# Ledger of designs, part 2: VH-VL binders against q1xg89r1618to1704

Target 1, 87 residues: q1xg89r1618to1704
Amino acid sequence: LSKPKICWSQNKNTVKLKILIAGIEDYKLKIEDRAVAFSANHCDVEYGFKLELYGVVDVNKSRHSNKGQYVLVTMTKLMCRNWLALT
Below, E stands for the ipSAE of ESMFold2; O stands for the ipSAE of OpenDDE; V2 stands for 0.75 times the mean of E and O plus 0.25 times the DockQ between their complexes.

## First folded at step 8 (VH-VL; framework fv_namilumab)

Design H36G
Fold by ESMFold2-Fast, scan of step 8:
Structure H36G (fold): chain C 87 residues (1-87), chain A 121 residues (1-121), chain B 107 residues (1-107)
Amino acid sequence: as target 1 above (87 residues)
Amino acid sequence: QVQLVQSGAEVKKPGASVKVSCKAFGYTFTGYYMHWVRQAPGQGLEWVGWINPNSGYTKYAQKFQGRVTMTRDTSISTAYMELSRLRSDDTAVYYCARWDEGWDFGAFDIWGQGTMVTVSS
Amino acid sequence: DIQMTQSPSSVSASVGDRVTIACRASQDISSYLNWYQQRPGKAPQLLIYAASSLQSGVPSRFSGSGSGTDFTLTINSLQPEDFATYYCQQYDSFPYTFGGGTKLEIK
């Protein structure tokens, strides 16, 4: 299992992740209130991870999309507090 | 080809309801919030609300709370906006618009062509 | 709600002119401001996002600037197809709100 490179950022209301894997067509991503899990198969390599999040997110207001050069995950914070770390 | 295609014009009487559809093409429907924005004749743009097509969660502008319902059907990549108890001042072009988020931005990058809803007695 | 005020509400200009349109937010919205162009009878089209970033496919004569509460859209060397109504939009907080629009009309 290979772990793709990840970048993250936050503002008052959201936490964003870039999953740096280019050219994938299909992937699975599950957002839970305290965790995010990713998996994909690309060029016969299995990629994936599971992150236990620093804070709680609102799953109903969270989303993810394939931007081509990366997968973007946008998670809405349940409390508008600063996260000291992603996990 | 990324595009949003809306249903045709509607003429309704006061007190009726109208349901406008917005079909998405060329992208992953569940990855982007869908918003609805209206524009009365000769007036500016007014935000109505949004739906998360993945979860079905909705948020409406306070002005429309109780009269608007947004839904979607993921099997046909279509979003719907139903407005009830119509009044003459609901006469407007209603647009669906995709909210695109990148790393450092958010914007309405793709808009439907608009659906004219006329409310008259 | 954050109120967005555009000035002027209309401006008359000639092809080749430089035109500036202002947008003011009732509170600090950082750089969470977009500009849209609406041609008569058409849906709005994204021009500038995040206050100053040019949307792909939009001509370089369009530029945006500002942060906080005061923002400007500039059209350098106006072209015939630029006669349209322009709207700013904040996305710092819900509800998202638009300015009242600035109609750019031929002199």
Scores: ipSAE 0.343, ipTM 0.836, lowest interface PAE 3.2, mean pLDDT 90

Design H38S
Fold by ESMFold2-Fast, scan of step 8:
Structure H38S (fold): chain C 87 residues (1-87), chain A 121 residues (1-121), chain B 107 residues (1-107)
Amino acid sequence: as target 1 above (87 residues)
Amino acid sequence: QVQLVQSGAEVKKPGASVKVSCKAFGYTFTGYYMHWVRQAPGQGLEWVGWINPNSGYTKYAQKFQGRVTMTRDTSISTAYMELSRLRSDDTAVYYCARWDEDWSFGAFDIWGQGTMVTVSS
Amino acid sequence: DIQMTQSPSSVSASVGDRVTIACRASQDISSYLNWYQQRPGKAPQLLIYAASSLQSGVPSRFSGSGSGTDFTLTINSLQPEDFATYYCQQYDSFPYTFGGGTKLEIK
């Protein structure tokens, strides 16, 4: 159960999370109002995590995509404020 | 200044393999992903795959998996694309292109001049 | 794969015309779309990135707009050097895909 490297950024309206696994083809990602869960098998390694988020997000306005170099998660904040930390 | 210079035109028979080179000048070769894009005569652009020149890690379009191999030599700032088991419909100009990305927005900002690969019997 | 459709596939225009080229994605790609110009016998050249940002050195007569699934490239006063083929490209998700191209021809 390896945890991939992640990095994140934010503005007043969104939190963006990069999951730094290059070249993955299949992954599972679940965005909940206060959590994000990720899992994937890549190069015979099982990756995964669940993050309890600092604030609440709007699941219906949040999205994720495979950029090839990483997986990008874009989460729309329910309250327009800066988070002091991701979790 | 910043440029990508590719090897010359190739003519191959069906079933052969071809290896195209792309040499980088004027920037840190290992700092940018290198992609390969092809264009059949009179047709549009088709993405083939990319390589991370720093790690050597590669990813290919499903259509080319098993036939394409991308490599690099960091000592001479050169990327390579080898395509095997060539078919007539692989006839195309093959371009290397640098991917420049600012956090999540990116583009092919520098392109090689292209290498014509002709596959005919 | 995300399919990119350009319309029209060709357009005839005169110097000084305003030309609009459309690009449609088969699914939401946010603003992860670029436009390239390709002159005959040449490699493509970047014009617009992130749907609407003009690349340094590109003339201001070029502009891009749109988000989600529908995107537009506009040339507001066509010049002789603009007769070329234009391609949109999505990079919202792997594999990256291109539109079929729009050829801009002299009327």
Scores: ipSAE 0.584, ipTM 0.883, lowest interface PAE 1.7, mean pLDDT 91

## First folded at step 11 (VH-VL; framework fv_namilumab)

Design G1 (at its last look DockQ between E and O 0.06; V2 from the best seeds 0.00; counts 0 for: pae E 14.1 > 2, placed apart)
Fold by OpenDDE, look of step 11:
Structure G1 (fold): chain C 87 residues (1-87), chain A 120 residues (1-120), chain B 107 residues (1-107)
Amino acid sequence: as target 1 above (87 residues)
Amino acid sequence: QVQLVQSGAEVKKPGASVKVSCKAFGYTFTGYYMHWVRQAPGQGLEWVGWINPNSGYTKYAQKFQGRVTMTRDTSISTAYMELSRLRSDDTAVYYCARWDDWDFGAFDIWGQGTMVTVSS
Amino acid sequence: DIQMTQSPSSVSASVGDRVTIACRASQDISSYLNWYQQRPGKAPQLLIYAASSLQSGVPSRFSGSGSGTDFTLTINSLQPEDFATYYCQQYDSFPYTFGGGTKLEIK
C-alpha cells in the first residue's frame, strides 16, 4: 500500500487536505470525528492512509470531492483554533 | 515576471491537425497544472483539458477525447496542445492557463491566446 | 456536466454606477466559483476566486458573493476600464464550465 502525497492547510475553523493523485476516478474516503481514511487504485497502484487528526472535526459539516488534479477534503473544526500539526 | 507565451496564429484546412505551444516564464513549470481553454469568435469560454507538467498525466473534456493530445517538454518549460481532425467549429482562440490549485483554485495566469482558423 | 447561467447577457451602465451580475449553477457547487474579466482582444484575467475572495491587485470596488447555486459579482462605482465581458467559472467538478458571459457596455 502506497501513501499518496498529502498537503494540508488550515485556518481557525477549517482544515483542508489535498490528496495529490491526479486522474483517479474512484476512491473511498471516510471522515470521522478525529480521523480521515482514504483508499484508491490508480495506474495499478494501491493508495491508502488513515490519519488520526490533531483535533476533532464536525463530520456533518465536512466534505470531500474529486477535483481531478487532487481530492480535496474540507473539514470543519469543532474548536476554533489552529492545530499544531495535522496529526 | 510570471507569464505564458503562446505560439502564433494558425490557419488549417478541415481534417488537418494543429499543435499550439505555451512556454512558461518566471515560475517552476512543473509546479502547476496547465489547462487549455478555447473561445470561438464572439462566443464564451470552453474548457478543453489539463496536463500535469510533472508527470505528463492528462485529462480532457469528453467532447475532445480522441482528438486532443496535451504534452509538455519540461526542459524548455513548454506545454503543447494538439487538436486533430479539425473542423470549422474548431475555429477559436486557444488559451493556455496556469491553475493555482493551492491557495485559491483558479486560472491566475493566462497566455495571450492563439488564433486557430479552420476553413476550406 | 454543470451548467452555468449568467444574467444578464449584456448590461449598459454609466461610470459611477453600481452593477450586479448573476451566475447560477445547475447544481450545488459550494464556493467553487471564480470570476474573470475579459477586455476586447485580451485574455481573461482573474477577479474573484472561491466565490468571494478578491484576487491580489484587483480594485476593492469588485466583490463576489454567494454559495451553492446562486452567485453575484458586484462592481461599485463603475470605472471606464471596467467595461468588458465577465465570466463565472465553476471548479466543483470536471469538466470545468463557464457561464455564457455578461458584456458590460457603456450607456
Scores: ipSAE 0.025, ipTM 0.730, lowest interface PAE 6.2, mean pLDDT 91
Fold by ESMFold2, look of step 11:
Structure G1 (fold): chain C 87 residues (1-87), chain A 120 residues (1-120), chain B 107 residues (1-107)
Amino acid sequence: as target 1 above (87 residues)
Amino acid sequence: QVQLVQSGAEVKKPGASVKVSCKAFGYTFTGYYMHWVRQAPGQGLEWVGWINPNSGYTKYAQKFQGRVTMTRDTSISTAYMELSRLRSDDTAVYYCARWDDWDFGAFDIWGQGTMVTVSS
Amino acid sequence: DIQMTQSPSSVSASVGDRVTIACRASQDISSYLNWYQQRPGKAPQLLIYAASSLQSGVPSRFSGSGSGTDFTLTINSLQPEDFATYYCQQYDSFPYTFGGGTKLEIK
């Protein structure tokens, strides 16, 4: 199972995760209160990962979309403060 | 019909192990985390842990760390919980429960429960 | 761990009554609280999620409210099938914890 490259950033309210896999048509992404999981099958390669997050996110206010060059995941933090790390 | 069907009741002696199965029907097994929750007779609910059926990753409550192992077989849509070095206070009904986080966060589907009795 | 305290531990009521059950968290959990109903000898069933949202198929006589640390489940015009034990559950952080339960009995 291949792990795609990821980048992340934050502000006090939000954590953004870029999953750097271009041109995918379908993917599965699941956000839990302290975890995010990704899977996709693209060009006969199976991709996936799971991250256990540093802090708690509001799943109902979190979203994701395919931006063509990457999948963007936007997670709303429960507590509006900077995390020390992604995980 | 979406449902979870668990293995039958077990009677064990202290020091033994038990392995409970939970078979999923009517939904994509790998799309939802599977959790285990137990309930001692006449008592409340206690979270044991979860498994991600897609990856096999697990998380256990600290109380059970080192004694519980959660596994799955995706080819038959079945999750397993094994508890070792059983004690009398492990006597409980053990539930598997689906955590639905696609729309909201909650245990929306529960198995019927498996009674595990630990007695000398 | 986040401690969840329910009150009362039991309540006796008649069909048609209004019942209120309280749940208090040991720390701020925002709205990350669910309510479950458990009939005798059965598995729990989801009733309310995210503090106030009714699960599909749950009658409108059930309602939830609250945020932060103080939450309430209200049952209006009790029906015979409502006599069960009710649990709150937080999902703000692991381990997920449940309240001790409130047993609703018929007078």
Scores: ipSAE 0.006, ipTM 0.609, lowest interface PAE 14.1, mean pLDDT 88
ESMFold2 (binder alone), look of step 11: mean pLDDT 94; pTM 0.950

Design G2 (at its last look DockQ between E and O 0.62; V2 from the best seeds 0.00; counts 0 for: pae E 6.8 > 2)
Fold by OpenDDE, look of step 11:
Structure G2 (fold): chain C 87 residues (1-87), chain A 120 residues (1-120), chain B 107 residues (1-107)
Amino acid sequence: as target 1 above (87 residues)
Amino acid sequence: QVQLVQSGAEVKKPGASVKVSCKAFGYTFTGYYMHWVRQAPGQGLEWVGWINPNSGYTKYAQKFQGRVTMTRDTSISTAYMELSRLRSDDTAVYYCARWDDDWDFAFDIWGQGTMVTVSS
Amino acid sequence: DIQMTQSPSSVSASVGDRVTIACRASQDISSYLNWYQQRPGKAPQLLIYAASSLQSGVPSRFSGSGSGTDFTLTINSLQPEDFATYYCQQYDSFPYTFGGGTKLEIK
């Protein structure tokens, strides 16, 4: 299982992940209270990861979408504070 | 190219309703929140609310709650804003604007605007 | 609601001038501030996001600075196409709010 490159950013309310797989079409992504899991097959390569998040997120206010060049994961923090790290 | 195209100008009487459309081109419609912002003649910009085109979930400014309804038709990549019980101070250009959340948040794409005139 | 106050409301300048526009928030909004340009009869256009990040395609003569409550948009060496109205906008919390605008006119 290959791990895709991930970039992340944050503000006081939100954490954003960019899963950098250009041209990806089908993927599975699950956001949990303190974790995010991803899996996909692209060009005969199996990608996947599960990250234990630094803080807790509101699953119901979180979302993800395919932007073409990457998959964007936007997670809403329960606590309005900066994380010292993603995981 | 990425663009938003809105419906034409409207003239309404007080108490009536108006429904403005905003069609998205050049990007995945459901991938971005759609906001509405209005501007009275010679005045500044006022945020009305947003819709998540994917889920249909909406959030309105308190000023418009109970009077505004935002919807979308994903099959034609079109967002709608309906404002009811119109009054003269609703006269304004209404804009749809895509909320770019790729890295940070901003209105990066705007419709051309729809002039709504409310007069007796 | 967060009130955004721009100053000045209008300013006259000449081509080549340096212009500074201020935006003040009624409370700390960190760097959650955008700047837009609106030409007459046109929709607003994004210039600066996150207080100081230049939007793609925007000339480098535009710059944004500030954090917390006080923000500044600076235009170095004004060009003819820069005469327009400029708005700041906070996205720290809903409802999103805009400044009253600053109209940049030709002297």
Scores: ipSAE 0.026, ipTM 0.751, lowest interface PAE 3.5, mean pLDDT 92
Fold by ESMFold2, look of step 11:
Order: C-alpha cells, then sequence, then structure tokens
Structure G2 (fold): chain C 87 residues (1-87), chain A 120 residues (1-120), chain B 107 residues (1-107)
C-alpha cells in the first residue's frame, strides 16, 4: 500500500489532519477514539494508512471531507490539551 | 460566490424569543463550523457559540447557556440561532460567521448581521 | 476563559502615519491569534490569521507579529480606508474570545 503524504496541526480542542491526495473521487475513512484509518484507490494505486493517535478524540464530534487538493480530517479532542505529537 | 445571508431585523419585547437564520451559499455547508457573534451598540464583539452543521453538535458561551439554541437544516444550508427570555441588554447585531479550519483557523466569511432590538 | 486585552482603546492618526495596536492574552496562546477590521456599519473582515499571515487581498501595509501572550498589528502607511475598529481574537481554546477593540480615528 502506498502511504499518502500527511500533515497536521492542532490547538487545545482540535486536531486537523490533511491527507495530501489531489483529485480523488472516493475514499474510506474511519475515526476511532485513538485511531484514524484511511484508504483510497486513485489512478489504479491503492493508498492507505492507519495511525494510532497520541490522545483520545470524540468520534461523534469529528468529521472529514474531500477539499479537492486534500482530504481534511477534523477531530475534537476528548481532553483539551496540546498533544506532544500526532501519534 | 461564497456568502452568508441572514434574516432581517427584529424588534422584540422583554421575555420574548428571537430566531435568526443564516443561509450559506457557494460552499459545502456541512464542511465548516458555523459560529454566532454579537455586538451591542457601540460595543465590541462577543462570541455566542457554534454549531457543527454536519453533526448538529453545539457549544455555547456560559453566559448564554440555557437561553440559546443553535440548530440547522442541511437540506437548505441554513443555520439558526434562537435566543429566549430576551432582556434589553440582548439588543445587538447578531452575526453568523464561518469558521475556516482549512489551515487558516479564522472567521473568513461573515453574514451581514441581524439587528435585534429588545424594547418594551 | 482567555481574556484578550487591546491597547490603546482608541487612537487618532493621520494618513501616512505608522500605527501599532497591541493585544495581550491572559495566558500563552502560541500563535493562535487573528486580527479583524470592522468599518462602521459593516461586518468584521479577516485581516491576519495565525498571528502574522495576511489574508488574501489584504494590503501589505498591514502586518502582524507576536507569539505567546503579546501580539501587535501594524499599519505602516495609513490610508483613508483604514479608519475602522480592529479586533484581535484567540482560537487556542473555547470559548474563542475577542479583544475589546481599537478604534482608529482621523486626526
Amino acid sequence: as target 1 above (87 residues)
Amino acid sequence: QVQLVQSGAEVKKPGASVKVSCKAFGYTFTGYYMHWVRQAPGQGLEWVGWINPNSGYTKYAQKFQGRVTMTRDTSISTAYMELSRLRSDDTAVYYCARWDDDWDFAFDIWGQGTMVTVSS
Amino acid sequence: DIQMTQSPSSVSASVGDRVTIACRASQDISSYLNWYQQRPGKAPQLLIYAASSLQSGVPSRFSGSGSGTDFTLTINSLQPEDFATYYCQQYDSFPYTFGGGTKLEIK
């Protein structure tokens, strides 16, 4: 599986993850309380990853969407503090 | 064109309720949090709360907890803020504003504002 | 809640002047600070995000700096359209809070 480039940012309440795949039409993304899993098929290449997160997120207050140049994952932290790292 | 269009001005008596609408155009409504910010005449900006239009989840400033309800109708890309048990000091312009979390983390689009006047 | 304190509350200046507006947070907010401009009778408009990044279409005479608790908005060559009220806003944690505003008036 090819791993897409990712970048991330945060504040005390929120972690954003950008999955840098442009022009995908369809993807699967699952947010769990300590994990994010992604998969997509783009130009006959299979992309995917699973990250075990540094902290716990509130799945019900989290979301994701295709922004054209990337897929944006916005996760609400369960405990409002800065994480030391993404994973 | 990306824009937010709010309902018209309202005059209310103390004790009544008001419901302000905010219709989104030109972007995916459920992809961004919607916030409400008010400004009393001659005063600064005061955050009221937010709604996640995708999930319907809300968070309100403590000052408004128990008096404000934020809702949305995703089929018409419209957010609502209802404020109950109005007092004269609720007289303000109420703005909806899109929170852009596409890296910028800012209120990038504002509605034109809705004047709510509370007077006996 | 994180208190945001702006100074001065108002400033009188002439076209062409350099104006500096300060914003102080009651606790460390890293660079999680925005600046907005509000002209009379209009909604606020984003000028600067992430303390120092100019929003698209904002003239380069505007600049922002600072991190932690102390932040500055600078207008290097004041133009007639810059007479407005300016607000800082933190987004480090909820509730997101605004400074009290700085009204920039014609001298």
Scores: ipSAE 0.026, ipTM 0.731, lowest interface PAE 6.8, mean pLDDT 89
ESMFold2 (binder alone), look of step 11: mean pLDDT 94; pTM 0.951

